VH-VL binders against Cytochrome c oxidase assembly factor 8 (COA8). Designs and how they scored, part 60

Target 1, 167 residues: Cytochrome c oxidase assembly factor 8 (COA8), of Homo sapiens (Human) (q96il0)
Amino acid sequence: APERGAERRDTAPSGVSRFCPPRKSCHDWIGPPDKYSNLRPVHFYIPENESPLEQKLRKLRQETQEWNQQFWANQNLTFSKEKEEFIHSRLKTKGLGLRTESGQKATLNAEEMADFYKEFLSKNFQKHMYYNRDWYKRNFAITFFMGKVALERIWNKLKQKQKKRSN

## First folded at step 3 (VH-VL)

Design f119 (framework fv_ebronucimab)
Fold by ESMFold2-Fast, scan of step 3:
Structure f119 (fold): chain C 167 residues (1-167), chain A 122 residues (1-122), chain B 111 residues (1-111)
Amino acid sequence: as target 1 above (167 residues)
Amino acid sequence: EVQLVESGGGLVQPGRSLRLSCAASGFTFSDYAMNWVRQAPGKGLEWVSGISGSGYSTSYADSVQGRFTISRDNGKNSLYLQMNSLRAEDTALYFCAKTGFLRYWSDAFDIWGQGTMVTVSS
Amino acid sequence: QSELTQPRSVSGSPGQSVTISCTGTSSDVGYYNYVSWYQQHPGKAPKLLISDVSKRPSGVPDRFSGSKSGNTASLTISGLQAEDEADYYCQSYDSSYDAYVFGTGTDVTVL
């Protein structure tokens, strides 16, 4: 390194969890809405003394978030594509261009769009039904592991109290 | 019927690469974590790698870390194992196996494929 | 990663009982009862026999039972039959390494 002095270095990640995420707390923080899914991601705080069970719960929650993000990003992409195709098709049927005389995007009225929305919902009914079933399954698993973590923490507190009382 | 079928095995020289595939049918593939397990001739079972249902989390045995990459394509109901820098010790029958729902409910491998043989020899 | 310790072989006569031990650590076998057992006949893929220490999947005979005490899990096969001659593997999940670990395997001989 020709110029850079290493007098000031980054804090080692293996140290105690004294400092929190950049914003202001040693807790989970919520990001801005994702461009594609429109859902706000949760950035999970990892405690210094995370138990194996707590790690399983955190990973399950992260996995569920990623699954949810992927589903809605794909659904929104499909909706936007099919909507534009429908508008393009209807404007061609009317003998109209994709732009108005003023240069703005040509649009359909709510009555004309009703056909698209009805067809889109019908086509995606089964997909949304399976999404809801999977969402329930994932939340059941998360609730189950939240219960296990809670029981572990209660048992550890009771164990510590009894040990302190014995001494 | 729930079924897993492996393919892509064969004879390869040390230092080269192979890609294994596993085709899944009869269940909602994206709901379940998938794993690769190998068995060298006349030896026991060794877990190689695992991947969560969404593909968000992957994990590897120390013996293959940095050389193998697990991936999945939920749209094609397929699991993959990219094996780089192959060694004679990687010679084994490679099984794909399905674990319980999201792997966090049960870690049992309830469904196994028949396996695909990988032989690393010069 | 450490593998789980099993005896290399166990033998018994038809109608008798045999028990196979599987010893691990507090981060795998000793943690939250996630122990599975698999039966493997020569030239075949493994088949799940027991999940969650003692639960039998559909189609597994009542003769197969599982238990756990501390860091040691056990598979007991009662009323041994010729078809039970196979290799048996225990498995657990190592929560510290986010990894699955198999036992060394036990060859069960009948007769």
Scores: ipSAE 0.014, ipTM 0.603, lowest interface PAE 6.5, mean pLDDT 82
Fold by OpenDDE, second read of step 6:
Structure f119 (fold): chain C 167 residues (1-167), chain A 122 residues (1-122), chain B 111 residues (1-111)
Amino acid sequence: as target 1 above (167 residues)
Amino acid sequence: EVQLVESGGGLVQPGRSLRLSCAASGFTFSDYAMNWVRQAPGKGLEWVSGISGSGYSTSYADSVQGRFTISRDNGKNSLYLQMNSLRAEDTALYFCAKTGFLRYWSDAFDIWGQGTMVTVSS
Amino acid sequence: QSELTQPRSVSGSPGQSVTISCTGTSSDVGYYNYVSWYQQHPGKAPKLLISDVSKRPSGVPDRFSGSKSGNTASLTISGLQAEDEADYYCQSYDSSYDAYVFGTGTDVTVL
């Protein structure tokens, strides 16, 4: 029975980076680049006494990271696929094999590839514009919550100092 | 005007050979891969063979592999299909079709000839 | 080589929308975005309607649209007209055999 080649579902696995920081870490950890997005995942530290505001900030950062990972994983997959299609079509038209005589993958010259990049960027321009817009919105929200958390921490420190002076 | 004109079709007996030709005009012939597509009477389209712009690369459908040979003469803007060991099932209208790139990665056939009829009968 | 699977016939009234499916495999329709659609009137050569899944050549009306999901491509004809009565063929490229493959064809009838 010929082994039915496993349909590699090119679904970019929602691969939560299996990067696990050391258990005793009291800080955010940066993992290695994800194989699909090429983005370094951040493992966010969870304080024992995390305030509701700190938790909200952490969740927002996590969601933004996941969003960013998914976007770039999909974009890189699309790019790779379309690039392969372009190369294949051009080589076929020119009468060049997909592999060189040495068995290496045949490539196009830089000039030919420039056409591909130009077209790819043009095609994806709107998608990138929306990404940039949403990226700024998310980062603005994160920055805003960072400010709130900072103020909360200052206030809590002041209250503790007052309580120590009264005793 | 871009045009493809097929010729060389006719009535032949099984086991005989026939050579089809396609004359191309209105475009840089050498820059494009060319194809033969056939359609049996009352049937669908079947891709037969393709050749790259340079003529270096050729491909064939399994149904004609080893019997048919595609070739081209870029100096004459001509495509050829040498058909050997013809069978009754090879009876079809044979179209010459140009591979087109609407955008860089298209494999569509954008230009077709009117076809030349090949009938294989005893 | 296996043909791409199309419905044998599709019918619609003038002004309606009809969709023709073209089902292949992960080696053809599912592999590249090289799905093309052709219209063929009786006694005529095929005419290119759609390339690269969804691209319309010049002169093709916007009522013709193409899409793809997984191993299935679709041609949609919106605002069906009497002149749309024809045979329609999908085409793809089989990466496993380095060969083009056509669909079985669909007869579109305008009622």
Scores: ipSAE 0.026, ipTM 0.610, lowest interface PAE 4.4, mean pLDDT 86

Design f12 (framework fv_cixutumumab)
Fold by ESMFold2-Fast, scan of step 3:
Structure f12 (fold): chain C 167 residues (1-167), chain A 122 residues (1-122), chain B 108 residues (1-108)
Amino acid sequence: as target 1 above (167 residues)
Amino acid sequence: EVQLVQSGAEVKKPGSSVKVSCKASGGTFSTYAISWVRQAPGQGLEWMGGIIPLLGTANYAQKFQGRVTITADKSTSTAYMELSSLRSEDTAVYYCATGHSDWYPSGYMDVWGKGTTVTVSS
Amino acid sequence: SSELTQDPAVSVALGQTVRITCQGDSLRTYYATWYQQKPGQAPILVIYGKNNRPSGIPDRFSGSSSGNTASLTITGAQAEDEADYYCQSWDSSGNHYVFGGGTKLTVL
């Protein structure tokens, strides 16, 4: 594919945005909130001598971040869409226009909106349960792999001492 | 890695029921999402429903509501799909699939059983 | 009725780029997942979420999404890519999966 196969991601592009971390950074960097998820992304530093276990931990953290971003972006879009549909439907039922005499968007009162929130939460109950379960599982696994990486680093230090004594 | 092993082919009469099993090995069975997807000869994929054993709740596609029952037995790491009131149009390959990467269940299905052929004929 | 619409067939010449498209209102809210199926075999996950590849899936496979449309792009198609491709997403409730009708890809 000549058009897309020729693109490179490791070039030094002009006009790098403030959203992207400096390439020479030796630390993780936190970006601005995503438009749809409202979550701030973390860009992970990749060490030159990254072990397979360290790579596994980093990829797990990156995958968890993307999963979390996707969930909240989708949830927020679904909520906004259904909220607007609900408001329009109720205003139509009442014979009211979509805008007030002052040109502002017509809204429902708190009691009517509570009905929508109850319905939305009820029908999304299983999806929210899946999210909570996965959130705890992902954090447990990240903690577990952080422990494994720490043990690997301790073992490597011990191996260096052992090598020095073997000489 | 999780693996899914399904029960063997079935031949059923119209009006009867069929129960297909899906045994999971590897990983933590209770925490995976297990879906059932069927495919009639020469046709596309159709989601029937799914279950998360840990939560004990099954969720069914509207088309199969009232005819399908999905259950899980944590002690044997086995999920089941029972379809009742069989018709000729239920002739299909029935797949179980779990939504997991190397780590987790999700909204996609990355591990599939080989399929169970169910033939409904008079 | 199908909530997700795919063209039933598409062809591509060896080494060329092909785009398989999936359309539906739910794609404005949810991302599409893509599966490859060869005759007599179970489907294989190819792309999930916006553009994530499972381990073992070649980098010539990529996903994109815009409005009510999701696309699977194969850059530099190979003979072994000849298969049926299915998109999958959630229905409007977010509680049920729905599949597209499938696209048969022929590699000439």
Scores: ipSAE 0.000, ipTM 0.478, lowest interface PAE 16.4, mean pLDDT 77

Design f120 (framework fv_ebronucimab)
Fold by OpenDDE, second read of step 6:
Structure f120 (fold): chain C 167 residues (1-167), chain A 123 residues (1-123), chain B 111 residues (1-111)
Amino acid sequence: as target 1 above (167 residues)
Amino acid sequence: EVQLVESGGGLVQPGRSLRLSCAASGFTFSDYAMNWVRQAPGKGLEWVSGISGSGYSTSYADSVQGRFTISRDNGKNSLYLQMNSLRAEDTALYFCAKAPWYKLFGSGYFDYWGQGTMVTVSS
Amino acid sequence: QSELTQPRSVSGSPGQSVTISCTGTSSDVGYYNYVSWYQQHPGKAPKLLISDVSKRPSGVPDRFSGSKSGNTASLTISGLQAEDEADYYCQSYDSSYDAYVFGTGTDVTVL
């Protein structure tokens, strides 16, 4: 008896990419695209001597990544459902079923699908505007902290050079 | 006026076969998908099977898959359900139901129903 | 196939409004706007009341209305009349099984 594949409830998993970088990695890793968001997750390297500022930057990057993953996972799910519903509704309006008489999946033409995309974008316009705004804010903050970390590293290197000259 | 008249019900023993028929009138029969829906005594409605207007596409509920066969004769405006390997749980009033479209699952509902034919499976 | 969940019975007085819920999953009621409602009197065939969540066929009184939120569809009967005493069934399409699915049915009584 073929095992009835358990209906994996596509609950948008809290998209912790199952990608585990090598334990001895000393750099950030980019995983494969997430199946829901289609975004490539970054596994951030944690230095042994991570400064409080470096930790803050890492956390902010991680939180921003999680935020992006969740947004796009949900958006892609919504898009897929609405797209399918649109196709079904249009086929219905045409007196067509979900399958052709040959058993193939019925499809709409490019022009009809253009209407869907236009409608979808219109409906989600505000959501995308807010996303873009927040995306810029987050990235600006990340960039700012990157600058601070860079300055901290320069300062620490200078202090180490001075100490070596004094001994 | 749309009319659907089911026939062929009766008392049968488990493991036996029965063929139901539905005579359709008042519409272009070939232009619409047709379905069978059953109702066990004192129970709810259960979709059994559907067939497209052309008869090319068919679908079945898991409960009847491999045992029942839906077919149609558009020249006779008739829908059929061949029921094989009948079980006690197949005891029900069987309704013929019309879809508003010629293909399966295009509409998601049934706009006209017959009065049903009773099938009793008992030892 | 999983049935859609309906309350077993709903009662109301003449002139009151009653609502019947139909709860499914994200693969049926929550997936498409393909929810239909049927009225069935004792010993009679089901009659279509609502299609596509809220569309009322010709000949169906405006007292009958349909809605949906998430995975739950609702049939509201306003101005309940004695003739409304019947069994009511919701129906949807299950995208996972490519099949029609009915609700468990609700017995509406007029007190």
Scores: ipSAE 0.011, ipTM 0.585, lowest interface PAE 9.7, mean pLDDT 87
Fold by ESMFold2-Fast, scan of step 3:
Structure f120 (fold): chain C 167 residues (1-167), chain A 123 residues (1-123), chain B 111 residues (1-111)
Amino acid sequence: as target 1 above (167 residues)
Amino acid sequence: EVQLVESGGGLVQPGRSLRLSCAASGFTFSDYAMNWVRQAPGKGLEWVSGISGSGYSTSYADSVQGRFTISRDNGKNSLYLQMNSLRAEDTALYFCAKAPWYKLFGSGYFDYWGQGTMVTVSS
Amino acid sequence: QSELTQPRSVSGSPGQSVTISCTGTSSDVGYYNYVSWYQQHPGKAPKLLISDVSKRPSGVPDRFSGSKSGNTASLTISGLQAEDEADYYCQSYDSSYDAYVFGTGTDVTVL
């Protein structure tokens, strides 16, 4: 059996929010967008007669969701942090304070912000490329197992029909 | 059973490079984060680097950042550590260690360790 | 990066109990239940002894137990035996640096 200690966490390191499906639900439940990743989490229904193949599919989908939530929560936090650091650095270089005389946050012009976006995208190009590659690999595996589960269900229905006719 | 076997260690001069390998068996390699941990002779454990199951996330200890590169080949069930600009302080036994799941920072422990490969940086 | 603080050595007699502390901060030991313990005999790789503060892996005797209060985790070895003479390390996740951190290590001597 797989070790599942980390699955018992109350909150992920990235601060992913928790949600609870309705008590009478007998299907997958979709929650509100997570505060940090801005992605909607899915709570997977576990049938009592789940086959090993169905369990494999559910596990892959759960792990993919957790991976995806963690990636985007971290990416969004990194973007926000680096954006603020960039703005503060540029304002300091210009000899300007972080706030205007009216008390509002000081801002950079569009040209300066374009420089930040270019740097951020270039810096994170390899990371996003690996994310995209892994996302395709995970989705291929999920699709493959979805097909296997569908075939298993069709086969089981055919077996039941044959058994009833041949009693 | 889970097995991790490190290789590639040896004697190397300061400023040079060395590449370590870890061969994994007995589990689905791509479903688990992998880590390198080192131990200098007579000293304690120091985490060096980690990589997520897919390889999309990597992280390094400050002492090796910019000099070491962690990578993995999931098709070959292998983990690597490329060590550049080696220093005397890098002399240590290097362990390959398995995390309990896919995420790089989703737990506080490593459930299986290799026996280690010795790296000695000396002139 | 910071290390977790452990006593350099702890000693006891066979059958006695010894406790090893592991002190960190709110960003590591105090952050969730990411605390583990390893036993290392000379010339051997570390062996996972306790995970998630207090969980024992299969094959670890129940005389080894873990706990945590605030920023300090503890490993207690009851019914101390000669084979328990080893180095013990705690580990946690440091949320401030996105890194794993180990304790300074404790040498347990069975007198």
Scores: ipSAE 0.000, ipTM 0.483, lowest interface PAE 13.1, mean pLDDT 82

Design f122 (framework fv_ebronucimab)
Fold by ESMFold2-Fast, scan of step 3:
Order: structure tokens, then C-alpha cells, then sequence
Structure f122 (fold): chain C 167 residues (1-167), chain A 122 residues (1-122), chain B 111 residues (1-111)
């Protein structure tokens, strides 16, 4: 059976891999950059006395991380695929082979690649605008629940203080 | 008890409209994403539409995009599916299903209703 | 729409083990999305059997287990019982569809 808090998955739909934090973790753990998104995943520490509200906040943060990693992994994958298609198309137009006589990949110069970068950014402009909008919406929700959790913790401390009072 | 109850199904002619409702009880409705899933007689499950806790994220299966509209009323603990321009292939038992999280995504459907039958036939 | 591929049927005798595969693509299971499993008896609503690849909800016997590797997930039923005769569906999320996909379904027959 896995240790509690181990084998937790912060996995994006675009192929972000699971990570495993150190066994004796009492705080959040930051992992290596994901293969596809190039973002570092966070494993969230789960205390034994986590309230339902704290669980909701943690899950919201985990879901936001998964969404964020999925977005960037897909963006990077699309970029790589379209870049290769562009290079192959241009080399074919020039009547050149895909590889040099030494077996290395044939490349385009920086000036030629600038056309691809401009086209890619322009084509994905609206996608990035919607990403920013969703990021702010998600960040607002996280901040809202952070406020609720803070209020709950303050109230619990006040309640515990009253319980300890001598008559 | 935790329960979802669908209503609004029936026999309807092609090209017409129906509105399905799902009443939730026994849990905090606005803490979860909600979904509609359908099953044609003798066939498998097909996800139709999903909506986040705050209606800020909504998605549809390609087969119903532009024809169906999902909505929720958190004050009434209710989920809705407005079905327009109905086709024979929309004939199915329609289930209301609760996600385990605030948003649609990598999360399971842990609570299901018993379904409401929609038959689209001339 | 693209579905997850399951065998149409599997069969076994009481006490034996059966395994149901669920194969997806790079946009769903291969992208790292969790796989969930549902059990459906005739005339009944689906019931969540396995969540998040391998987690059993309260009340689900431990003879049901799930696993996932690459583009494929598996549900294993050990100690097969007559009450396990049902349809089984896998489910995942698909990034290319921005929505959920279900498996084609597997009919489990207990002989």
C-alpha cells in the first residue's frame, strides 16, 4: 500500500508525468520541470486534520496547476509540430532534402524562421488572451477560498482559546 | 441522503424542443461540477455536457454543440438541459451526474440520477 | 466522437479473475488524464467503481482494482461473483474535445 500523500498525481492531460515527493514531507514539495509543459509541479501537503474548506482550496490549487500544465504542454507540442511542418514545407519548396550529406537535420536561417514565429504568435494570439482571462478567474477563486480558510483558522484559534480558559 | 432526480423527458417529434431538469439534494450543490450523460437504448454511455460550480466553464459534445444548452441554478440546487432541434439520434436515457470537483476535467462522476427517457420519433 | 476502446465482452467462472482493458490516445489517457470505471446493472444507473485510476470508493469490494500505463487502463475483478455480471465502462477526459469520453463498454458474464 502506498504511504499517505505518496503517489499523488498532479497530471495535466497533455502528458505531464506524476512525481513523488520525499517520504518525510510536512510541507508542499516542488518537483522537476515537466517534460512537455516545462513547468515545475507542486505536490500539496495534506495534514491529517484538513478541514473540508482546506481540502476544497487544495483541490482548487491542484486543478489550476493541472489546467496550467495542460495548456502549456499542448502549446509547446503544437509549436514543435508546426515548426517541423514549416521547415519541411520550406525545404521542399527550395528543392532541398530534409537532411545534410552528414545526416544532420537541414535547417532554415533565422530570417526564414522569423516568418514562422510571427505566424504562430499571430494565430495563437486569441488563445493566449483567453488563457490570461481564465488565469485571472482561477486566481480570484483561489484568493477567495484562501480568505475563507484564513477566517476559519482565526475562528478556530479563538474557539480553542476560550476552551482553555479557567473558570 | 445524497440524491439526483431527473425530470422532463418524454416523446417528442424531430425538430422540436425539450427541457430536462435535475434536482439535487443531500450535498452542497455549488461545490461541484455537474454533467449530463446519455445512453441510447442498448448502447453505451455518451457524455453530453458539463458545467462548473459557478457556470464559468461550460462544454458540450460535438454532437449537441449549438443545439443544447446546459445551465444551473445554485439557489434552487438544480441543473438544466435545454434541448433544441431534436433529432432521432438524440433518443436516449439522460442521466444527471455529479463531478467530484468544482470544475470538469480529470475527475470522476460519483453520484448519478436514475435518468429520464427522451424519445425523438415521428 | 472518439471513444476509449474496450473488449465487447469478457467471461469467467465464479472465483476466477477477469481483466478489462481500456485503450485511449495521446489526447486523453496518454495525456495523463485519470481513468475512472463504472459498473452498470441492467435497468440501473451507472455506479462509480474505481476513481482516479486505482482508488475504490467506500463500499466497493477490494477484489476490484484498477491500473494505468501509457495509453491503456485496466480493471481487474478477482474472486468473480454472480453479482459482478454487468456492463463496465471506463471514462477519461479528452483535451482535443474539451470534454469527457467513455469506453465502448464491456459485458461481463459469469458462467
Amino acid sequence: as target 1 above (167 residues)
Amino acid sequence: EVQLVESGGGLVQPGRSLRLSCAASGFTFDDYAMNWVRQAPGKGLEWVSGISWNSGSISYADSVQGRFTISRDNGKNSLYLQMNSLRAEDTALYFCAKGTWLYPGSHAFDIWGQGTMVTVSS
Amino acid sequence: QSELTQPRSVSGSPGQSVTISCTGSSSNIGAGYDVHWYQQHPGKAPKLLISGNSNRPSGVPDRFSGSKSGNTASLTISGLQAEDEADYYCQSYDSSLSGYVFGTGTDVTVL
Scores: ipSAE 0.005, ipTM 0.503, lowest interface PAE 12.4, mean pLDDT 82
Fold by OpenDDE, second read of step 6:
Structure f122 (fold): chain C 167 residues (1-167), chain A 122 residues (1-122), chain B 111 residues (1-111)
Amino acid sequence: as target 1 above (167 residues)
Amino acid sequence: EVQLVESGGGLVQPGRSLRLSCAASGFTFDDYAMNWVRQAPGKGLEWVSGISWNSGSISYADSVQGRFTISRDNGKNSLYLQMNSLRAEDTALYFCAKGTWLYPGSHAFDIWGQGTMVTVSS
Amino acid sequence: QSELTQPRSVSGSPGQSVTISCTGSSSNIGAGYDVHWYQQHPGKAPKLLISGNSNRPSGVPDRFSGSKSGNTASLTISGLQAEDEADYYCQSYDSSLSGYVFGTGTDVTVL
């Protein structure tokens, strides 16, 4: 049995954004685009008196962000790999090397690349559909919890006003 | 394991012919250009000849042009160098070297054999 | 020129950094062709050290680095070790020759 060389799946390293916001920050920070996903990470502010509901919302936002980062990092890697393979295969078929006689990188024309993009989109269509579905579900949940937190804050303010009137 | 194994070297007189062989294993042989590189005793590396994956492109160093013939058999994963009209200056260790691409160009040689010694002496 | 020009020898003490230059012409390095570097120990086959001017293959230590500017490429060995004592060759493609060209080679000695 030919030992299937374990294709080291270049798993996109979970790029923990090295961006550390200032310790005294009282708001969410947006970092630079991640090198793999090209998404800008958000560092969520943690208030000193964070309610359990606020904590749950923050965790849900964080998990959703991580999910997005992983998805796009992997998609970008796959895209880059398949693009390279496509170019190589077409160059092979055309009897061309990786570089021209002038030493420039051999490229395909726009029409040939259009075929690649069409094929790539077709192959990944279902994956993108699932992503979109899950994206909507997650954002709906986040929005729902945002509403709950808003109501909690209103209720707490009302209680505080009543206590001040009773004293 | 990726490997190249040269054979066919030996002692020959000037004007004689010799055929070198290189057996490739552990990679898709017909996806890469192949090369011969030689090294005279105590000297540097000298590229001798290269052949594309489909033998459609062949090139030689000026020093061997018209005397040497590079060929390949993709079905046998083998590279060959027919050397005719050998000269004393052809005395060298001959390496088989795998290119990183299908065609000659701005590519490296990532796999080398151990070499086969060719000595041309009267 | 049938060869790329390298210094004949370079020496350094353990832990030091040494740099090997590789100078070509307008038909090879100056034409934009990539430069590759090889390490060769005595009695051994050459080993690919740097590909595509600056890329390290798997298994090559990070103390080896390559660069290219104009018609000159450079190999830098940082933190020189005894095991780095070897011959080093640059290699490129020459359009005028329709073939590959090697450097003259550099003997690196660790003092």
Scores: ipSAE 0.009, ipTM 0.567, lowest interface PAE 9.9, mean pLDDT 88

